# VH-VL binders against Regulator of G protein signaling loco (loco), part 24

Target 1, 177 residues: Regulator of G protein signaling loco (loco), of Drosophila melanogaster (Fruit fly) (q9vcx1r247to423)
Amino acid sequence: AALECRVIVGYLGTIEMPKQISHSSKLQTVRSCIRKLRQEKRQPTIVLMCITPDSLSLQSSSGGVLATYSSARLNFVSSSSESENRFFGLVTSAVHNTQIEEEYEPSAGSAAAAGHISISHSCHVFVIDTKLIEHAQHLQRAHEFRLQCTRDPISNLCLEFPNNSEYVVNLVRSMYT
Key: E = the ipSAE of ESMFold2; O = the ipSAE of OpenDDE; V2 = 0.75 times the mean of E and O plus 0.25 times the DockQ between their complexes.

## First folded at step 13 (VH-VL; framework fv_tezepelumab)

Design J8 (from H1a with heavy chain F104W, light chain S51Y; at its last look DockQ between E and O 0.07; V2 from the best seeds 0.00; counts 0 for: pae E 8.7 > 2, placed apart)
Fold by OpenDDE, look of step 13:
Structure J8 (fold): chain C 177 residues (1-177), chain A 123 residues (1-123), chain B 108 residues (1-108)
Amino acid sequence: as target 1 above (177 residues)
Amino acid sequence: QMQLVESGGGVVQPGRSLRLSCAASGFTFSDYYMHWVRQAPGKGLEWVAVIWYDGSNKHYADSVKGRFTITRDNSKNTLNLQMNSLRAEDTAVYYCARDSEYIWTDYGYMDVWGQGTMVTVSS
Amino acid sequence: SYVLTQPPSVSVAPGQTARITCGGNNIGSQSVHWYQQKPGQAPVLVVYDDYDRPSWIPERFSGSNSGNTATLTISRGEAGDEADYYCQVWDSSSDHVVFGGGTKLTVL
């Protein structure tokens, strides 16, 4: 059985990146995205994040797949800050083949429409629900998502209900980096 | 280490011009909004101007609008403030500061500050 | 123009809690940031986004923001906390950055 990790998180939203992001600015970008969505006072949607060596997927309580990202599309993941560790952002990339329909005036020869390949980035923002940390508190949620809790012997916490974003961030990094 | 270093301060007469410069290092300068903030002797902080990461947009405090020009050279990691028609009220320590905001149209907090450069306007 | 109002001075005894207020119209809907400035030094960020704190700033520093008042709280005040403190916001109506008048904190 392929190694799979499952965590319940709140999904706040996805923001399209307005420009190319340098590697050195990825952390700041994620922080900015988190700040933006928090300021909008968006209500989080509870989702199941499934992480495998090959992909990351988001699922609803009905079992529907909301999104799937291959490991190759995972660009960056980080928590918001050391002091506020409930929020984290995941940056994904997408390749777009924009056929520039050059309105060729009819007269000039069949210049092959040079397809421009563009890469876009999106930041997906999540939040840890600290009210679901205790086993007794998340039983209903676990049932809704058809989850069987896995108890960590060291922390005595359920792995599916993390107590901070750093756990999830490290989980994603460990599997794809 | 992230660093901002101001230069160009000095003593000038009223009506004269002065150009301040701020050298950035330790981060991708071209990605960040940059501010000038000043502080008159014994007074509080006063925001002066902001410039967008690509220089496409600028905003000024009313007190300096029409007299000061904020510019940047991303190829040299340099922020500048051209100060024209200087007045006694412009006497202050001038700080350059990095904005925490990265991609949106609002401005955040200033997380990196220079040491400041003193500008004195006196007859 | 949007205005932030701070008390000119606050005094506390060592070990006591200092509270510095920043008043502004509906400031609770904005993100408030706080800076500490000691004599002859540049300002240093101590609280951002109402309540977040840089990792190098002691946990004694905290922030809150609601209604028309933001507050910087410094618990267990020390002599080293003596400084000027400034609140700051971005005013969307004018697209200006606005600082408060500053508060001098004295630890007696």
Scores: ipSAE 0.401, ipTM 0.790, lowest interface PAE 1.6, mean pLDDT 91
Fold by ESMFold2, look of step 13:
Structure J8 (fold): chain C 177 residues (1-177), chain A 123 residues (1-123), chain B 108 residues (1-108)
Amino acid sequence: as target 1 above (177 residues)
Amino acid sequence: QMQLVESGGGVVQPGRSLRLSCAASGFTFSDYYMHWVRQAPGKGLEWVAVIWYDGSNKHYADSVKGRFTITRDNSKNTLNLQMNSLRAEDTAVYYCARDSEYIWTDYGYMDVWGQGTMVTVSS
Amino acid sequence: SYVLTQPPSVSVAPGQTARITCGGNNIGSQSVHWYQQKPGQAPVLVVYDDYDRPSWIPERFSGSNSGNTATLTISRGEAGDEADYYCQVWDSSSDHVVFGGGTKLTVL
């Protein structure tokens, strides 16, 4: 695994997902979330995604931490499709403990409070700004987020400003699998 | 292949109306801001109007404001310019041009252009 | 209204560098775009956001923008570069697009 990775991405939004998803439907579910948020057609919020072995965090240009997801909460990550390589979705899970009181009608094995654990899933949708691939254009963004660009020796592109969603998807997968 | 094709140009008398159309293909039309830009014979480029990707907002050059109306039909992939109360100074080649996708905030340049349609306003 | 000023013409010898200027009050705070137009053809975007180039445009085309002047630079000028060149900004205060008057480049 590598050290801390940093990537500038656009955050589009989050969709609460059904509590039951199968592994075979995860990709289609992410694609549906991406399609839905694209139809809202709002401007993305530019964030710094920091990827470490323990967590993935989102930061504003002001330095504020907008969200932090421990690695244990990272359920799934995928892009929309091979031909649509700007968008990706990140699915997080949360575990809730809810106390539940049953109705007072008679029942054979009832308890007044049993404790109930539920799992919720959220799909966070992101977009890559392909206009930032050229070094001059992304310099203002790098300064805004106090970043120093890391050049990929193969492509000569800045690693913090990727040109496709699969690069980021693979970073997340490599860090947390 | 991305393409814009203008139509509806012609010769018209002053004070009359004309409607231009622009057919888009090869890209998701409803994701893009669109412009009309004109060029009088032997002169430079003059911006005419812009319409947002969803048609919710429009802006016009002062020279045409109140006389021209930009519209779009995203179901038919068409951009239109209704030109009323035409004047001799409206004589120009009219270009349809594509701006950026809705998703980015720093729009204002045109990366795909049509070949233009000629409008002549003469007495 | 915001005004962009370009020289009417610029000449360069083949193989030499041409520089086409676009003057505007505090244009360095704007994103400047450049178009090439050959006779009888539609304009073609050659530089956008001051410095950047579409991938299909030769690397010989570049731009700069600071203070009151933006500049389109065409290195190793060749006959195929002869055209009219327009600078353009989007003026957010008026919500208008503004073009410069155009510069005719001649390669002698």
Scores: ipSAE 0.012, ipTM 0.589, lowest interface PAE 8.7, mean pLDDT 84
ESMFold2 (binder alone), look of step 13: mean pLDDT 93; pTM 0.952

## First folded at step 15 (VH-VL; framework fv_tezepelumab)

Design M1 (from H1a with heavy chain T105I, light chain D49K D52N; at its last look DockQ between E and O 0.39; V2 from the best seeds 0.00; counts 0 for: pae E 14.3 > 2)
Fold by ESMFold2, look of step 15:
Structure M1 (fold): chain C 177 residues (1-177), chain A 123 residues (1-123), chain B 108 residues (1-108)
Amino acid sequence: as target 1 above (177 residues)
Amino acid sequence: QMQLVESGGGVVQPGRSLRLSCAASGFTFSDYYMHWVRQAPGKGLEWVAVIWYDGSNKHYADSVKGRFTITRDNSKNTLNLQMNSLRAEDTAVYYCARDSEYIFIDYGYMDVWGQGTMVTVSS
Amino acid sequence: SYVLTQPPSVSVAPGQTARITCGGNNIGSQSVHWYQQKPGQAPVLVVYKDSNRPSWIPERFSGSNSGNTATLTISRGEAGDEADYYCQVWDSSSDHVVFGGGTKLTVL
């Protein structure tokens, strides 16, 4: 059986990051990206985030896939309490190969030794619209995305319309450990 | 133009304290990580400390940890280094240097340097 | 406590190519930056992220980084290139900036 979690979030934007990220600075990096995009006052794009063991994808209301990140590319995810738990960031990595015409001897059999390898990092920022947690308010969005709400029997809230960023962060973390 | 100007250097006896200041102009100071780097007479560059753009995190070289404190005041565009329990081996020119914008953390490059201020620790 | 090793000095004839090395364990997995320092002056960035030049630095300056060695290359060496040169990395395991010991370039 395939495991899939679906949540409605607002996509705010993406910021390109330095080549290397310090272990101790990942949380601060996400906070900085959130701060920058909030200051730009961008209008969020409402998307469906589909979370499966193999990948995390973003889909439009028309069903078009806007982005897909394989699980191997998911580096870090975090929310920020300083943003009222409305915002979270997802850090992805990408590996690029470049070519040099003349031959050079590699030092080892590693990926770096097999040619020129570069790694890029991106921070994708999302927002949770707490107004959508009221059932009457989110019915239009559920219809637009062809969603059937999954009711939490304890809270009676729709799982596809979370009320804070920490819920989504924990969902992503639990899927990708 | 982008400029960093250090001040507060001087001659001091071992065991005493000294406070260095760095005034920044020509760029948005609060967007950038900042460093102190020192150079003993006739020697190479030695990193001293870094402070994040918002002051939320700091790191120190082992040789100064526990004795030196890096701080910043973004409202005054100033970087500071409080140096306590000074030793003869702390004698150096101290440079203020700008790192990357807060988006690109920690492994950028130091592209703007001050001209340095001399600290001499001698009995 | 990551260590970068540079030769203390390098000499070249005018018009010849100078190569200044920076040795470190698996330095090819790091981004290496290079600084020029003339006597009595502050350091100046000449190469960043292994092989990029600031726009004010002549194309005669270039860099490479693979395996255990990064190299600063200065083609057609001039008297004005005489300086101390330092390599630098950020060591993410310790959250420390590390400089090499410096190399004095002489153009005879």
Scores: ipSAE 0.000, ipTM 0.502, lowest interface PAE 14.3, mean pLDDT 82
Fold by OpenDDE, look of step 15:
Structure M1 (fold): chain C 177 residues (1-177), chain A 123 residues (1-123), chain B 108 residues (1-108)
Amino acid sequence: as target 1 above (177 residues)
Amino acid sequence: QMQLVESGGGVVQPGRSLRLSCAASGFTFSDYYMHWVRQAPGKGLEWVAVIWYDGSNKHYADSVKGRFTITRDNSKNTLNLQMNSLRAEDTAVYYCARDSEYIFIDYGYMDVWGQGTMVTVSS
Amino acid sequence: SYVLTQPPSVSVAPGQTARITCGGNNIGSQSVHWYQQKPGQAPVLVVYKDSNRPSWIPERFSGSNSGNTATLTISRGEAGDEADYYCQVWDSSSDHVVFGGGTKLTVL
């Protein structure tokens, strides 16, 4: 059975990141994205995050796939801040072949329209629902998502209902790094 | 109305120090990155420094690195630029400017500018 | 260091379209912003993120960015458009904001 991790999280939204971001700025950017979405007071959408070696997917309670990201597109993941451990951001990358339709006036030689490859980044922000940590509290949600809870013998918590964002971040990192 | 007001400019001798301030109003100051940009007389715009919204990170132009320090006090809606070891080439109008992205890193466009304050370094 | 190159001056007749270019290595992969500065005034943002315009800027102002050249286009040029125009980017390699040298637009 392919290694799969499943967690229930709240999806807040996606923010398009600047075209150019240094690696050193990714963490700060994610934190900023989280802050922005929090300030917008968006209601989270509860989703099932399925984490496999090949892809990360988001599923609705109806079983519909909302999004799928190949492992190659997963760029960065981080929790918000030390003081706030409910939120985390997932950065995904996309490669765009911008065919510059250079309206080449026909005169100069067929210089191959060097398709400029541009890479875009998106930050997807999630939140842990702290109200779903206890098994008794998340039973209904588990049923809605057709999940069977896996109890961690050490923490006595169900693995599918994390108590903090760092747990999910570590799952993602462990799977793809 | 969003407003930035620079102060602290003046005439100083080379090697001396000067502190500029920028007072922000009309927006949530703590949500924005802030920049200093300067313009020498008859010359173009030159970026000087940027500071994160919470002051957690700072970057400087090479021309001022090690001599200038950008700081902010979010409780007072104030941006500062400590200029040490001033040189003649530091003579310019200094502008404070707001980074346009609301609490987001988009190093780039500045949508709110102050009127500028003139700094003259001369012997 | 990343360098942005602008022509020092551009001249257009009233009612004509002015185009101010900003050259940079692979500048199309970056977000380019444009500022207008009139004599004795602070710069004013006129175009941001290549082609976006602030709501207080006339529709005559537009921007594009591809390849190695960003362009600020001012349609139906007016005398009031006479100013210095600066392009600007953020260089991710150095974490520096970079301005072009500026272009003086004259409407004759």
Scores: ipSAE 0.030, ipTM 0.670, lowest interface PAE 4.6, mean pLDDT 89
ESMFold2 (binder alone), look of step 15: mean pLDDT 94; pTM 0.959

Design M2 (from H1a with heavy chain S100D T105F, light chain D49R D52N; at its last look DockQ between E and O 0.36; V2 from the best seeds 0.00; counts 0 for: pae E 9.1 > 2)
Fold by ESMFold2, look of step 15:
Structure M2 (fold): chain C 177 residues (1-177), chain A 123 residues (1-123), chain B 108 residues (1-108)
Amino acid sequence: as target 1 above (177 residues)
Amino acid sequence: QMQLVESGGGVVQPGRSLRLSCAASGFTFSDYYMHWVRQAPGKGLEWVAVIWYDGSNKHYADSVKGRFTITRDNSKNTLNLQMNSLRAEDTAVYYCARDDEYIFFDYGYMDVWGQGTMVTVSS
Amino acid sequence: SYVLTQPPSVSVAPGQTARITCGGNNIGSQSVHWYQQKPGQAPVLVVYRDSNRPSWIPERFSGSNSGNTATLTISRGEAGDEADYYCQVWDSSSDHVVFGGGTKLTVL
């Protein structure tokens, strides 16, 4: 059976890392991105995050696909802390093929030896809207995204409306490991 | 107005210690990585050390590792550099510099600098 | 041990364009930052992340970075641009910040 997980999250923004990944801890990087975007107090954009073995996608309430990341592009995921467990960050990568010296000087020998691959990274920050945990509170949102709520028989909570960021972080980790 | 003000410089003999401080104002100090950068008279810029926004991690240039300790006190908006076992080669103007949290992925991007404090190590 | 190489000096006539180079092995894969320092003053950031300019820096200052060379370009050089210029990167393998040796720009 096809394995697919869907969660409603708020998108806060993306911080671009165009040249290189930090040598420092990936966790520290995600925590800093979360802190920066929280301080800006942006209004979250509510999106549907669809998680499958092959990819992670973000969809609008109208069904438009806002972004799709193949599993190979998913670098890292983490939350901020357990005491403030509403925020998480997702790091994605992009691969660029830079043809150095072909654009400056046309040389077949130099071009063959000068090819380079460049990798860049982006940190996408999300928030869990805890006001949507109760079933009555999320009915309108579920309708807007054309979701049928999946009740966890143990907790009686809807899986599509998680109550903390660690649930989503663990879901992403388990899908891609 | 964002400002960094260094203090604690002076003339000392080799083998002695000094402590430099840097007072920050006009921005949220605890959001930023902080650096010390020095410049010997007539010479270029030399990076000394960095400390993360929460003090959880530090890195040092090889020339000072084991002798210098970078610290910060976020409650007082203060960066410090404890310099032990000073040598003549440590004679320089010492600058405090801010690294934006937004740019910390590429450590060493310094957008705000102090005016520096002079340290002279001589017999 | 990552080394950034700058020419010790560059001279230009007023109104002409100055180009200051910063050489390093595969420097195009790193973000390069540039600082201006006038005598007796602290350094001032003029270009960051290769080609971005702080809002207080005139548009005459620009930067590029590819391959083994980053370049700071100062169009329509003025006497007020006379200063030392430093390039700088983060070396992720050593966790060190590295500065170039500096270039003295003379405008005459």
Scores: ipSAE 0.007, ipTM 0.586, lowest interface PAE 9.1, mean pLDDT 83
Fold by OpenDDE, look of step 15:
Structure M2 (fold): chain C 177 residues (1-177), chain A 123 residues (1-123), chain B 108 residues (1-108)
Amino acid sequence: as target 1 above (177 residues)
Amino acid sequence: QMQLVESGGGVVQPGRSLRLSCAASGFTFSDYYMHWVRQAPGKGLEWVAVIWYDGSNKHYADSVKGRFTITRDNSKNTLNLQMNSLRAEDTAVYYCARDDEYIFFDYGYMDVWGQGTMVTVSS
Amino acid sequence: SYVLTQPPSVSVAPGQTARITCGGNNIGSQSVHWYQQKPGQAPVLVVYRDSNRPSWIPERFSGSNSGNTATLTISRGEAGDEADYYCQVWDSSSDHVVFGGGTKLTVL
């Protein structure tokens, strides 16, 4: 059976990141994205996050796939801060072939317009619902998503309903790094 | 109305220290990155430093790194710049500015500026 | 260090369009912001993220950014537009905010 991890999380939204971001700036950018979305007081959409070696997908309670990201597109993941462990951001990359339609009149000899490959980044922000940590509390939600809870023998918590964002972050990191 | 008011400028001798303050009002101060920008007489704008909204991160221009310290007190809506080992080339009007970024974040544009405070370093 | 290059001065006749350029390596991949500064005053944001205009700035002000050049365009130039204009970016490689050298606009 293909290694699959499933977690219920709240999706807040997606923010486009600057075209050029240094590796050192990713963490700060994610934190800023989280801050921004929190400031906007967006209501989270509850989604099932399915994490496999090949892809990360978001599913609705109706079973519809909202988004799928191949493992190759997963760039970065981080929690908001040490003090606030409910929020985390997932950064995905996309490759855009900007065909510069150079309206230049094809003079005969000029070489193939080297399509400038541009890479864009998006930060997807999620939140852990701390009200769903206890098994009795999330039974209804589990049913809605047709989930059977897996109890962790050490923490006695259900793996599908994380108690903090760090758990999910580590899960994603362990799967793709 | 959103407002930034700088204070603490003056005339100092080289090697001395000076502390600038910026008082913010009219907006949630703790939600924004803040910058110091300076302008020497008859010269252009020069970025000095930035501080994260919660003070968790700071960056400095190379020209002031190791000498200047940017801090903030969100409970008092105050931005500060501690300037040590002042040099003649530090002579400038110092502006505090609010950083705002709508779509993507980190360093953005500065949409609110103070009127500036003059710092003169002369022997 | 990342460097932004502006012409030191630009002149335009009243009613004509002024264009102020800001050059930088691959600046088109960056978000460019523009500030107006009149004598004895603090800078004022006039364009942000290449082409966006604050609501308090007239529609005569516009911006573009592509390749190695960002441009601030001021249509129907007025005497009141005389000021220094600065472009600005964030350099992600150095984590520094960078300003251009400024351009003095004269409306003659």
Scores: ipSAE 0.014, ipTM 0.599, lowest interface PAE 7.6, mean pLDDT 88
ESMFold2 (binder alone), look of step 15: mean pLDDT 92; pTM 0.950

Design M3 (from H1a with heavy chain T105V, light chain D49Y D52K; at its last look DockQ between E and O 0.02; V2 from the best seeds 0.00; counts 0 for: pae E 13.5 > 2, placed apart)
Fold by ESMFold2, look of step 15:
Structure M3 (fold): chain C 177 residues (1-177), chain A 123 residues (1-123), chain B 108 residues (1-108)
Amino acid sequence: as target 1 above (177 residues)
Amino acid sequence: QMQLVESGGGVVQPGRSLRLSCAASGFTFSDYYMHWVRQAPGKGLEWVAVIWYDGSNKHYADSVKGRFTITRDNSKNTLNLQMNSLRAEDTAVYYCARDSEYIFVDYGYMDVWGQGTMVTVSS
Amino acid sequence: SYVLTQPPSVSVAPGQTARITCGGNNIGSQSVHWYQQKPGQAPVLVVYYDSKRPSWIPERFSGSNSGNTATLTISRGEAGDEADYYCQVWDSSSDHVVFGGGTKLTVL
């Protein structure tokens, strides 16, 4: 509850997911989104991911908040595969209140005329920069984000610069899904 | 299709300089970390240097640090090695080698190699 | 400075399995990569991350890594496998790449 976890990740992009995807295909769809964005060879945008029980946010090095997702919007998170552990996808949802015209029923005072609920999903893809694992190599990034590094006493690695996607995936899963 | 071609090797006296070049084709050069690796005649492989995909970071073997400079020009798809104050022990075939894409931040193995260029340092 | 130790040579009979070792202090905590080099040719990656194989390398090449020893295994050895073999790690403490001394495989 009074937890805040911060990690430096590379943002690759966002893909709108088809609305007609069953829950059983979410994992495969996330892996396809990861593969697609890897194939585009984009330069990752380095962001600070802040994870709290209430929300997940993405921040730039200038301190600007790029996105905030309340915990209710965080539907699914997964890595690419067992053999590849530097990429992960985060699925967010949005609720749309779609208005429709009804021919046979009065529109005034009717709940059916007032709105129609639909759900859409977006897959956000991230990469872990493992070249930043060692403290000497990530000091510039920590300074840019005004980030005070937290050393894990067991591994002696900085929690804010994880060595693989599984740390972040498990953290998000334990918090939200 | 993917290709690395080294050039600039030759015979040179101790204390002189040489500049090696490596021309890359068939892949997006600016996405990859690059290495130089050398092999003295009858000897094993010896790593020389690495340069990051964008040139922002470089590392050198102790045997060449301060004498050799690795550089890249991503607009020309070329990797270079400036070798100053050459010594007899620098005599080797010099290979350029491709490591991982920048998006895969873990480097340390080389999946594409050039044919090598011979450098001989003798009096 | 991290050191990798390989035997200078290994000999096997045709059709037999060759095992090439790479010794290092706690090498099992490192990712080990293996290269094949035939005379007059550039090295070729045959195994990476201890046991993974590039798609162009035959399945009879395999690798393992535990404790203080990594091993490249070549099953059903043939004359075409005669080459020098090098193990390699990336030493994150020094940011140096380290090769073993090489092992000459002979099939007789």
Scores: ipSAE 0.005, ipTM 0.484, lowest interface PAE 13.5, mean pLDDT 83
Fold by OpenDDE, look of step 15:
Structure M3 (fold): chain C 177 residues (1-177), chain A 123 residues (1-123), chain B 108 residues (1-108)
Amino acid sequence: as target 1 above (177 residues)
Amino acid sequence: QMQLVESGGGVVQPGRSLRLSCAASGFTFSDYYMHWVRQAPGKGLEWVAVIWYDGSNKHYADSVKGRFTITRDNSKNTLNLQMNSLRAEDTAVYYCARDSEYIFVDYGYMDVWGQGTMVTVSS
Amino acid sequence: SYVLTQPPSVSVAPGQTARITCGGNNIGSQSVHWYQQKPGQAPVLVVYYDSKRPSWIPERFSGSNSGNTATLTISRGEAGDEADYYCQVWDSSSDHVVFGGGTKLTVL
């Protein structure tokens, strides 16, 4: 059975990132994205995040797939800060083949329109619902998502309802790094 | 309405100092990176400096590095440019501009500009 | 230092399409922004992130960026479009903002 991790999280939104992002700036970028979305006071959408070796997917309570990211597209993941550990950001990358439809009349000698490959990045921001940490509190939500809770023997917490973003970040990192 | 208003321009002799200010209004000043851009008479735009939203980082064009200092006071919604050791080639209209990409460490486009303030360095 | 190259001037007849180019090494991998500046005025953003347009800018203004050339396109050129146009990027290698030399657009 393919290793699968499932967690319930709140989805706040996605921010498109500049074409060029240095590795050293990724953490700061994620934090900034989180800050922006928090400032906008967006209401989170509760989603099931399914983490497998091949892909990360977001599902609704109706069972519909909202998004799927292949492991190859997962670029970076990080929590907001040490002081605020409810929020985390996931950075995904996409490769775009911009076929420049050069409406220019092919003058004879113009070499093959070398498809310029451009890479784009998106930051997806999530939040942990601290009200769902206790088993009694998340039973209804678990039922809505057709989840069977897995109790962690050490923390006595259900693995599907994390108590902080670091847990999810570590899951993602452990799966893809 | 979002607005930037530069002040402090004037005529100075080479080697002297001048301090420019930019007053921001109509937006949360502390959320945005801010730039200084200058334009010599009859010439193009030249980037001068940028400061991060919290003042934690600054970058300068090579032409002004070591001579100019960009600062900000978020409590007063003010951007400043301290210009020391002024040269004739520093003669320009100086604009303050807001960087739109306040959430990224990379610099974006400038969507709000001041009217500019003229600095003339002449003997 | 990263350099952006613009033609010093472009002329078009009224109603015709003006194209202003901005050349740079692998500029297609960067985000290009464009500014319009009329005489005695501050620059105004007209295109950002290669092809996006502020809501207050007419649809006649568009942008593209590929390879070593970014292009600002102004369709149905009007006398009011006469201005200097500047392209701009952020150079990650130097951590500097870079402007092109500017292009004077004349609508004849």
Scores: ipSAE 0.026, ipTM 0.664, lowest interface PAE 5.2, mean pLDDT 89
ESMFold2 (binder alone), look of step 15: mean pLDDT 93; pTM 0.956

